# VH-VL binders against q9umr5: the designs that were tried, part 238

Target 1, 268 residues: q9umr5
Amino acid sequence: SYKPVIVVHGLFDSSYSFRHLLEYINETHPGTVVTVLDLFDGRESLRPLWEQVQGFREAVVPIMAKAPQGVHLICYSQGGLVCRALLSVMDDHNVDSFISLSSPQMGQYGDTDYLKWLFPTSMRSNLYRICYSPWGQEFSICNYWHDPHHDDLYLNASSFLALINGERDHPNATVWRKNFLRVGHLVLIGGPDDGVITPWQSSFFGFYDANETVLEMEEQLVYLRDSFGLKTLLARGAIVRCPMAGISHTAWHSNRTLYETCIEPWLS

## First folded at step 11 (VH-VL)

Design wb79 (framework fv_dargistotug)
Fold by ESMFold2-Fast, scan of step 11:
Structure wb79 (fold): chain C 268 residues (1-268), chain A 122 residues (1-122), chain B 106 residues (1-106)
Amino acid sequence: as target 1 above (268 residues)
Amino acid sequence: QVQLVQSGSELKKPGASVKVSCKASGYTFTDYAMNWVRQAPGQGLEWMGWINTDTGNPKYAQGFTGRFVFSLDTSVSTAYLQISSLKAEDTAVYYCARNHRFDYPWYYFDYWGQGTLVTVSS
Amino acid sequence: DIQLTQSPSFLSASVGDRVTITCRASQGIRSYLAWYQQKPGKAPKLLIYDASTLQSGVPSRFSGSGSGTEFTLTISSLQPEDFATYYCQQLNSYPTFGGGTKVEIK
């Protein structure tokens, strides 16, 4: 039988957002137990990511304990960063496939409706003034704000992403890397027409340099230093890249072709 | 059992140097960072910094750069604190402390060495 | 740096007494606070982390509470072995400790 699937949503999501995904899974892998975690909905999705990681961890522990054969994670948008941290902080996770649906794995540097709602008068070039303050780091979206023109501030002030990516050293880095490396497959999904994740290559661990030229994963210091295990995973054959054009940010979990191409093969 | 054992007390003159050791046992040395905390007579606890036991990279708190050097020898599971150009105000008990837990980004300490008294007097 | 202030600095109590120690942070730290016990001539011992979670092996008479900027450590019925100095520590950034509270025999 199929391993259970745990779904972690993004900003302002609900289980209803994944109804098509659940239908696709039921059609191709009938009998799969799928759990969509309804934690940190609405305004609560703006809470600091480490707080969200604690809450999601409490929810996934009993699911993983009941599935000794392993589980799969499908993590959407901001949820992909929560799942990155879950895999690092859990010394006992049994995740086979970690499927990241258009998540800003190297951070975000783009104007979006979420940022306009939270900081209506700020442009992306000025958001570093707010996000890299202690107050700003109390908001989830600032936890993965990565301004390529103020990388020194990002490295010193990011309370979440810089730590999880090993861009700033931390006492737990070695164990977080060991824990993350237990994952069976890291399946990265994203595309140029997303319209929210900026640069879209952030979903594949690519990101802007200081001139806003995108450098791919293999050119990033976090990869070259193997800070949290990407180089080791790639050498092991455990990283899957599945880019697809024509898909907007809110459609990744409801496109059948995307599901059949990028998700279905990794559900056991 | 997890244990951190530090070297014995030291009496030094101003301008000398001292090297304190902290030997770990009962766990995988490289899985946990080692912190240094000092306590001057009549004062509270003061965090000095930490060292990554896998990479050897140190991080010093403000006020502990320059004269203070963290190092390690992973082959014997030992961390070291060296203080150069000793001053009277360096008189304190120096503790090594293991960073607890690998789950969150918190800095807090589950196991401590017994402390090493360093006295600087002329 | 986040500053922690403890009160009282000194406290005299008898065996069986309920003892309360307070720690105030200069800014909100959620529940990211730990408490340590230090006996004369010995290293500190972790009692509580995440404001209210008892470390394994710590007697249940010790409890922690609070969030944001105001935290308390309570010893419900003081025992002879509890006479020590107690320190709070914030976990939200690089470590800072309170000034300590010395609990002495009355």
Scores: ipSAE 0.647, ipTM 0.833, lowest interface PAE 1.9, mean pLDDT 91

Design wb8 (framework fv_dargistotug)
Fold by ESMFold2-Fast, scan of step 11:
Structure wb8 (fold): chain C 268 residues (1-268), chain A 122 residues (1-122), chain B 106 residues (1-106)
Amino acid sequence: as target 1 above (268 residues)
Amino acid sequence: QVQLVQSGSELKKPGASVKVSCKASGYTFTDYAMNWVRQAPGQGLEWMGWINTDTGNPTYAQGFTGRFVFSLDTSVSTAYLQISSLKAEDTAVYYCARNQRFDYPWYYFDYWGQGTLVTVSS
Amino acid sequence: DIQLTQSPSFLSASVGDRVTITCRASQGIRSYLAWYQQKPGKAPKLLIYDASTLQSGVPSRFSGSGSGTEFTLTISSLQPEDFATYYCQQLNSYPTFGGGTKVEIK
């Protein structure tokens, strides 16, 4: 039978958003046990990402323990960063496919309604003043705010993303890399019409330089240094890139063509 | 069994240098970071910094930059602390300690060396 | 820089006594606190991490509790080998230790 699937939602989201995804999985892989984790829903998605990682870890441990042949993760938007950390902090995970669904893997640098709700007068150029404070780091979205014009502040203040990406060193970095490398497949999904993830190439480990020119994954220091295993995974043939145009941020989990092209092939 | 064995006590004059060793056994040396912690006579514990045993990159706490150097010899699973231009205030027991907690971004120490007393006096 | 304050700095106790040591943080550290035991001339030994999780091999008479800014180490029935200095350590940022609590025989 098919390996169980664990779904992790995004910012200001809940399990309800995945009803179409569940229908697609049931149609193509009938009998698959799909668990959509109903934790940190709505406003609770603003809790610090390390707190969310702790909660989601407690939820996934018994699921993974009951599936000795492995599990698949489908992680949407902010949830993709939670899943990145889960794979690094769990020395016993048995994840086969990690499917990252339009997640800001190198961070976010863009104006969105989510940020305006938290910081009504904010613009992307001045949000670093709030996000890189101790108070700002208590909000999940600030944990992956990556201002390309203030690299020194990002590297010193980011309590989550800079550590998970190996951009700032940490005593656990070597073990986190070994744990992450146990993943079978890293499936990266995203596209230019997302409208929220900025730059959209962040979903593929690309990001802005200081001039806001996008550099792709292979030009990132994180990749070149193999800080958490991207270069090793790519050499192993374990990274899948599936860009698709025409899909807005809230539609990645409800587009049939996207599912059939980018997700379905990785649900053994 | 995990074990950290440090070099013996040192008596030095002001201005001299000292190199303390910490030899690890019973685990994969490069999987765990090594920390240095100092304890002056009759005082509490003071964290000095850590070294990435895989890359060799050191990180120093404020107050331990300049005269203090962390280094490694991975071929013998040994970490080193070198102190140059010794001052009387450097008199302390120096401990190496292994970082262990993997599931969060924490610094805590599961195994410690027995300590090396460095005495600086004229 | 997170500061940890331990109280008391010194206590006298007898074998069989219940001993309580408190550690207070200058800011919230969730459950990110560890406790160490140090005997004279010896290295510290990890007793408890994540505020309340007992390290393997540590006797069950040791327990930890608390969250946020207030933490407690309890020894339910003091044994002769427990006479030592105890230190708390925060894990939320670069390590800092409390001033220590020396537990001596009455």
Scores: ipSAE 0.526, ipTM 0.786, lowest interface PAE 2.7, mean pLDDT 90

Design wb80 (framework fv_dargistotug)
Fold by ESMFold2-Fast, scan of step 11:
Structure wb80 (fold): chain C 268 residues (1-268), chain A 121 residues (1-121), chain B 106 residues (1-106)
Amino acid sequence: as target 1 above (268 residues)
Amino acid sequence: QVQLVQSGSELKKPGASVKVSCKASGYTFTDYAMNWVRQAPGQGLEWMGWINTDTGNPTYAQGFTGRFVFSLDTSVSTAYLQISSLKAEDTAVYYCARNHRFDYPWYFDLWGQGTLVTVSS
Amino acid sequence: DIQLTQSPSFLSASVGDRVTITCRASQGIRSYLAWYQQKPGKAPKLLIYDASTLQSGVPSRFSGSGSGTEFTLTISSLQPEDFATYYCQQLNSYPTFGGGTKVEIK
């Protein structure tokens, strides 16, 4: 009776990370069919996000086809951006709850050990030189790099985030918006102690302005212009915000209190 | 109360090793990255690298790989610089300095008082 | 690496004088420049960051200006306690410092 749940992992991640999440779902919603997608695991998570979207699309089509009542998505970290694009490119998705688990929905502008592994000498202030090149855009991390001090370069060079956010025009924008708006609920989860997602408010569609002051979702041009449907979803009552302090980036999928507060209510 | 306190001066012979400490107080240690800056006698400031106080991962500037090791003990809010196989050219004042890891990077708003390391026979 | 060139390397001035120190970057660094004061035997002290923002507790006689590749530190009325060496530092990438300017009070 419960809708199937599809889980999409994050950067340098795999299905193994979600064993506790599966335990929680089984305890509260016994009989739920949970599929954790084993695609783009580990280093393959660095592949361009559009390539990942295509692969995950092929994996979710048969699951959605077998569930006429709908499905839920739980998408962690970078996986939340994959799921956003997935919902936009699929003309026929039947997603009820899209649960975005600490995902940089407006982008990333912060130093992480993951970025250091790929670009050892680069800091957040100079990463734009690499990320906004054609070569850099072949790496998933650079697809959502959003330097607030080089907005002109971001808008011109971003092959993924600027397009799905409607910040740069695209022929498919109207269709992508229509498809995204079919989602039943957009559940946004994140918090100040994440330590990786910078600013953490990116998980709630907030982001830095040119002075590094965080502007919340309702102050963003993409919201005000309703570029991909955020304003329409909010007016419909379909956006849920669930911030929680005290949770580090790698703990979102293994915290019982977080699950009970932010995830459990949206699994039907 | 917000301060960085470094260990005292060291006099070492060539080939020995030294471990300099930098103890933080008055703030949350893991909210700030810790940097090391060297100043040879009569010379300017030279950035050596930094350590992520949350993860413990060090990054070294070119020229400071091999003999130089950055480490932490978060239980006592202390960062360490170890120099092995000391050479006369390592004679310098070594400073620890912080920058906020989530804020505007690379300016140093708080410095230790410096540790003079003298390498002589 | 971004190289910073300071001029002059040294200057001598009297109490009450207006002092100007220049820092030139080898490439554009926007406003990402800081200034430090170092007194003999002491650690450097942050004076200015983001080219012109005065650090809390620093006297208003200190000011910074410039952007791109040309930056200036100005002390409007030199005081006895301003005897020090001044360093610029770029914030656009991994830190590099200028060579320093030693201010000697007559």
Scores: ipSAE 0.000, ipTM 0.388, lowest interface PAE 17.4, mean pLDDT 88

Design wb81 (framework fv_dargistotug)
Fold by ESMFold2-Fast, scan of step 11:
Structure wb81 (fold): chain C 268 residues (1-268), chain A 121 residues (1-121), chain B 106 residues (1-106)
Amino acid sequence: as target 1 above (268 residues)
Amino acid sequence: QVQLVQSGSELKKPGASVKVSCKASGYTFTDYAMNWVRQAPGQGLEWMGWINTDTGNPTYAQGFTGRFVFSLDTSVSTAYLQISSLKAEDTAVYYCARNRFDYPWYYFDYWGQGTLVTVSS
Amino acid sequence: DIQLTQSPSFLSASVGDRVTITCRASQGIRSYLAWYQQKPGKAPKLLIYDASTLQSGVPSRFSGSGSGTEFTLTISSLQPEDFATYYCQQLNSYPTFGGGTKVEIK
């Protein structure tokens, strides 16, 4: 008998994208109850991330309540940030494995096709003007825009990512850290050929410094200060890093080798 | 059970200082931020700011900088509000209140009983 | 800054009455509103947050509704212990409160 699995999709996505993932899970862990949450689909995925966290929280509460032995989360792209916040705001979550599929955990600083669609004449160097306005913070993609050349604006204007990463002080920081630390395993997945998540190391809590040199997780202030528990999780042996080359952004949930290597071992 | 117990009423002269205490019990003190809210006689509620109970770093609302100081004694799970150079306009009931943690919003699930500070010549 | 206006400022009601009070925001705040009850000589008590979510332990006769700029608190069948002053609070930024609505016995 396997713990139930809850799947949270990404930007401009829906439950249909996970049909191959469901097939793989059924093959290797038959009888697993898998729930792909059909909330904030398509254009609704542009809603502010805290609004999405509220909706997903309401959906996961009854699933977790029915599974006293625990559940697993598989969270894709932007969905990984939603799951980060869920684990922090729920003092009663029973998540064993949190599997993050190519999510921009330290933020995004790259020209994405989705952002180009919304702002076709904007360049990444100028997006901070839009994203760090009150209007821009009404869009999910701006909630995790992290311009390394305007880190002061990111720290003051980010209504979501800077808070969940503990980069800006907040009344709930300590309890959010305590709640997050109840997770059994943090499984980080990503790779250099993703093509959307920039830098790709953001999926592993690495990010650009002011010179656009990537500093890995262990060099980040959020890790060194243990702002939400990364250093504690790593010391506990609870962080799993599973990088894989050759996988594009839309293929993380439909590649059998990726599933067998990085996901399957954590679905007990 | 969660409880916030505040110190007793104070009667002070203009120019004096007062220090109000708020002792927490029934939870881990350093897990939750403490807010201060005041209510002048017959008036509504006014948020003054908060203090991080883990780090001791205070944040003050506009209008409550300078004369107002938030502090802690974590060994006794107590938060303090000190007001210096008291004015008649400071006459109010002062409440401590715990931040609710399940969203990023500032809103309060448990409150102290209030401390009346009267400033009169 | 976001201003909250409550109406009425006071109302008289009898046990069993349906009571509705309103809170209007000067700009859109989505559902980011909370309601508090304050009895004479006591601290405020959280009743409702996120416009319509009932705080644990609060009787089901209390309900909240609204979004954007217009919000209501409803008490479906007023009880003796409900005579109090009610305050709305916006959650969209640093806290600001409405002026209060005093519900008194007829």
Scores: ipSAE 0.696, ipTM 0.840, lowest interface PAE 1.3, mean pLDDT 91

Design wb82 (framework fv_dargistotug)
Fold by ESMFold2-Fast, scan of step 11:
Structure wb82 (fold): chain C 268 residues (1-268), chain A 123 residues (1-123), chain B 106 residues (1-106)
Amino acid sequence: as target 1 above (268 residues)
Amino acid sequence: QVQLVQSGSELKKPGASVKVSCKASGYTFTDYAMNWVRQAPGQGLEWMGWINTDTGNPTYAQGFTGRFVFSLDTSVSTAYLQISSLKAEDTAVYYCARNHRFDYPWYSYFDYWGQGTLVTVSS
Amino acid sequence: DIQLTQSPSFLSASVGDRVTITCRASQGIRSYLAWYQQKPGKAPKLLIYDASTLQSGVPSRFSGSGSGTEFTLTISSLQPEDFATYYCQQLNSYPTFGGGTKVEIK
């Protein structure tokens, strides 16, 4: 039978956004137990990411315990960062496929309506003043704000992304790396027409250098130093890259072609 | 069973150096960071810093850079604290303490401690 | 640098008494606080972490509560072996300890 699937939503989102995804899974893998976690919905998605990780961890423990054959994670947008941290902090996770749907794995540096709603006078060039303060780090969106022109502030002030990416050292880094490396497959999905994730290559561990030139995963220090296992996973053949053009940010979980091409093959 | 066993007490003259050892057993040494905590006679606890046991990279608290060096020998699961150019104010019990495994955006708290090493600096 | 102030610095109590120790942080630290017990001549022992989570093997008479800037450690029924100094520690930034509370049993 099919392994259970756990779904983690994104910013200002809820379980209701995944009705099409559940329909697709039911059609191709009938009988799959799919749990869409309804924690930190709507405005609560702005809570600090580590707080969200604690809550989601408590929810996934009994699901994983009941599935000794393993589980799959499908994690959308900001939810992909929550799932990154879950895989690192759980000594006993049994995740086979971690499917990351357009998640800013190296961070975000772009003007979006979500940021403008919360910080209406900000431009991406000025947001570092708010995000890299203690107050700013109490908001999830600031936890993965990565200003390539203030990398020193990002490395020192990011309470989440810089730590989980191993860009700043942490007492738990070695255990987090070993835990993350237990994942069967890391399936990265994203594309140039997303319109929210900036740069879109962040979904594939690419990111801006100080000149705003995008450097791909293999050129990142995170990869070269193997800080949390990307180089090891790639050498093992465990990283799947599935870019697709023509898909906007809110459509990754509701596009049938995307599902059939990038998600379905990894749901055993 | 997790144990941290430290080297014995040391009596040193000002200007000498000392190297305190902390041998770990009962767990995978490289999975947990090691901390150093000092306690001067009759005083409270003072955190000195930590060392990444996998990479060997030390982090020192303000006031413990320069004369204080954290190092490792992973082949024998041992962490070391070296203090050079000893001063009378360095007289204290030095503890190694294992970083509790924590999965949140917080630093260190300590689940297992060595028994402490008294370093006395006097003429 | 986050400062922790413990009160009282010293207390004397009888076996069976309920004892409460307070720790106040100079700024908000959420629940990022731990409590330690140190007996004379011994290393500290972790009692509680994340403000209220009891460490495995610690007697249930010990409990912690609080969040933000105000935290308490409670011993519901003091035993002879509880003679010790108790320290709070914050982990919201680089670790700092409170000044300690010495509990003397009559």
Scores: ipSAE 0.391, ipTM 0.734, lowest interface PAE 4.1, mean pLDDT 91

Design wb83 (framework fv_dargistotug)
Fold by ESMFold2-Fast, scan of step 11:
Structure wb83 (fold): chain C 268 residues (1-268), chain A 123 residues (1-123), chain B 106 residues (1-106)
Amino acid sequence: as target 1 above (268 residues)
Amino acid sequence: QVQLVQSGSELKKPGASVKVSCKASGYTFTDYAMNWVRQAPGQGLEWMGWINTDTGNPTYAQGFTGRFVFSLDTSVSTAYLQISSLKAEDTAVYYCARNHRFGDYPWYYFDYWGQGTLVTVSS
Amino acid sequence: DIQLTQSPSFLSASVGDRVTITCRASQGIRSYLAWYQQKPGKAPKLLIYDASTLQSGVPSRFSGSGSGTEFTLTISSLQPEDFATYYCQQLNSYPTFGGGTKVEIK
């Protein structure tokens, strides 16, 4: 039979968004136990990411314990960062495929409607003043705000992303790396027409330099230093890159062609 | 059984240097960061910084740069604190302390401590 | 950067007493607080982390509570071995400790 699938939603989202994904899985892999975690829904998705990681960890432990052959994770948008941290903090996770759906793995630097709702007078160039304060770090979206013009502030103030990416050292870094490296496959999905994730290459560990020129994963210090295992995973053949044009941010979990091309092959 | 054993007390004159050792046993040395915490006479606990036992990279708290050096010898599972150009205000008990358990969140908390090394600086 | 203030700095108590020590943070730290016990001439011992989680091997008479900026360590029935200095520590950033509370025999 098929390994269970655990789904983690994104910012201002809930389990309802995954109805089409569940239909696709049921069609191609009938009998798969799919659990969409209904935690930190709606406005609760603004809670600090480390708090969300604690809650999601408590929810996934019994699911993993019942599946000695392993589980798969499908993690959407902000949820992909939650799953990155879950794989690092769990000493005993048994995740085979970690499927990241358009998640800002190197951070976000873009003017979105969500940011305007939360911080109406802020532009992307000014948001560093709020996000890199102690108060700002109480909001999940600020935990992965990565201003390429204030990289020094990002490295010092980011309580989540800079740590999980090994951009700032931490006492748990060695254990987090060992835990993360147990993953069977890291499946990265994203594309140029997303419209929310900025730059879209963040979903593939690419990001802006100080001139807003995108440097790809292999040019990042995180990769070159193998800070949390990307270089090791790539050498092992465990990283899958699946870019697709024509898909907007809210459609990654409801596009059949994407599912068949990028997700279905990894749901053994 | 996890154990951290530190070197014995030191009496030094101002301007001298001292090197305190902290030998770990009962666990994989490189899986846990090592912290240094000092306690001056009649004072509370003061965190000095930590060293990544896998990479050897030290991080110093503000006020503990320059004269203070953290280092390792992984072949003998030992961390070192060296203080150069000793001053009277360096008189304190210096503790090594292991950062928290495996796979925990980004918390700095200390589950095992060395017994402490008293460094006395007097003329 | 985060400052911790402990109250009281000193208290006298008898065996069997209920002892309460408070720790106040200069900013919200959620539940990211630990408590340590230090006996004279000895290293500190971890009692509680994440505000209320008891470290393995620590007696159940010790309990922690609180969140945000106000935290409490309680010893429900003080024992002879509990006469010590107690420190709070925040876990949310680079470690800072409270000034300590010395619990002495009455």
Scores: ipSAE 0.557, ipTM 0.811, lowest interface PAE 2.8, mean pLDDT 91

Design wb84 (framework fv_dargistotug)
Fold by ESMFold2-Fast, scan of step 11:
Structure wb84 (fold): chain C 268 residues (1-268), chain A 123 residues (1-123), chain B 106 residues (1-106)
Amino acid sequence: as target 1 above (268 residues)
Amino acid sequence: QVQLVQSGSELKKPGASVKVSCKASGYTFTDYAMNWVRQAPGQGLEWMGWINTDTGNPTYAQGFTGRFVFSLDTSVSTAYLQISSLKAEDTAVYYCARNHRFDSYPWYTFDYWGQGTLVTVSS
Amino acid sequence: DIQLTQSPSFLSASVGDRVTITCRASQGIRSYLAWYQQKPGKAPKLLIYDASTLQSGVPSRFSGSGSGTEFTLTISSLQPEDFATYYCQQLNSYPTFGGGTKVEIK
């Protein structure tokens, strides 16, 4: 029998978005128990990420407790950051495959339609004034806003991403690292035609330097310092990179070829 | 069970130094950060900073840089607070306190405390 | 830094009384507040964290409530061992404590 699968949605999203993913799983792994979490849907996805982590944790605990052989996580977009934090805060998670679908793992610095809807008069170059305030940190998108031109403000003001990436030290950093390292596989998925996640390499722990040149994961201080275990996971052979061109941000969970290539092999 | 046991009281003259110890038992020392909190006679609680017990990296609150040094010896599960060039206003009870880890959310909370070490600085 | 103001600074109460202590923050801190009890000559003891979550082993007569900027600690039926000084603390950033509320026998 197959391990249960837990699905966590993204910004302005809900469980309904995953109907095609559920069809694919049912076709290739019939009998798999798939739970798509109906928490922080739509506008509620703007709530602070630590609040979302607390809510999702309460939902996943009984699922994990009833599956001694382990579970798989499929986490889309912003949901991938929620799952990063879940793996770090849970002393007893039994996650085998953590499948991250186009999630801004090193942050977001892009002038997208989502930002224009929320902050119509703001450009990416000046959003730091809003996001790195106490008020701004009450919005999920600001929790992973990473302005490469104001890295000092990001490091001091980010209440979420800087902490889970170990970019700012915290009393729980050691246990977060220990917990995260229990994951069986970290499957990273993303691509250049996403159109929302900026830079798209953020889904693979790459990010802009101060000149907006993308540096890949192995050049990041987070990796080099092994702040939450990326270097250890890579050395263990536990990191899977699966980039795919031609897929827009809202299509990662509904593309059959993507599923067969990047997701299906990791659902035991 | 979890215990934090501190060294005994100290009476020092101005300009001297003191080193307070805090020995942990009943848990994995490196899994929990150690905080230092002081309380001047008849006053409230004042957070001084913390030390990462895995890396040894200290973080000091403003006002506790320079003369105050946090260190540790993981082989004996002990954290240390050293104060140099002691002044009369350093007179206080100094507590070590373990960072609370229930659900490991990003909180600074203190679940277990040492019994306190009274440091008296007088001439 | 976030400042916490406790009121009252002192109260007199009798065994069996219901007592309420208030803590106000200078800015919104969501539910990120803890309460400690300190008896004379002893280290503080954690009672409540995340505004309303009771620490293991703490009697149910202690309860916390509030969010944002106003928080309360309530002792539903004061016992002799509850005469102590109570401190609130914010959890969200570098820790700051309230000035304390001393609960004395009437």
Scores: ipSAE 0.678, ipTM 0.853, lowest interface PAE 1.5, mean pLDDT 91

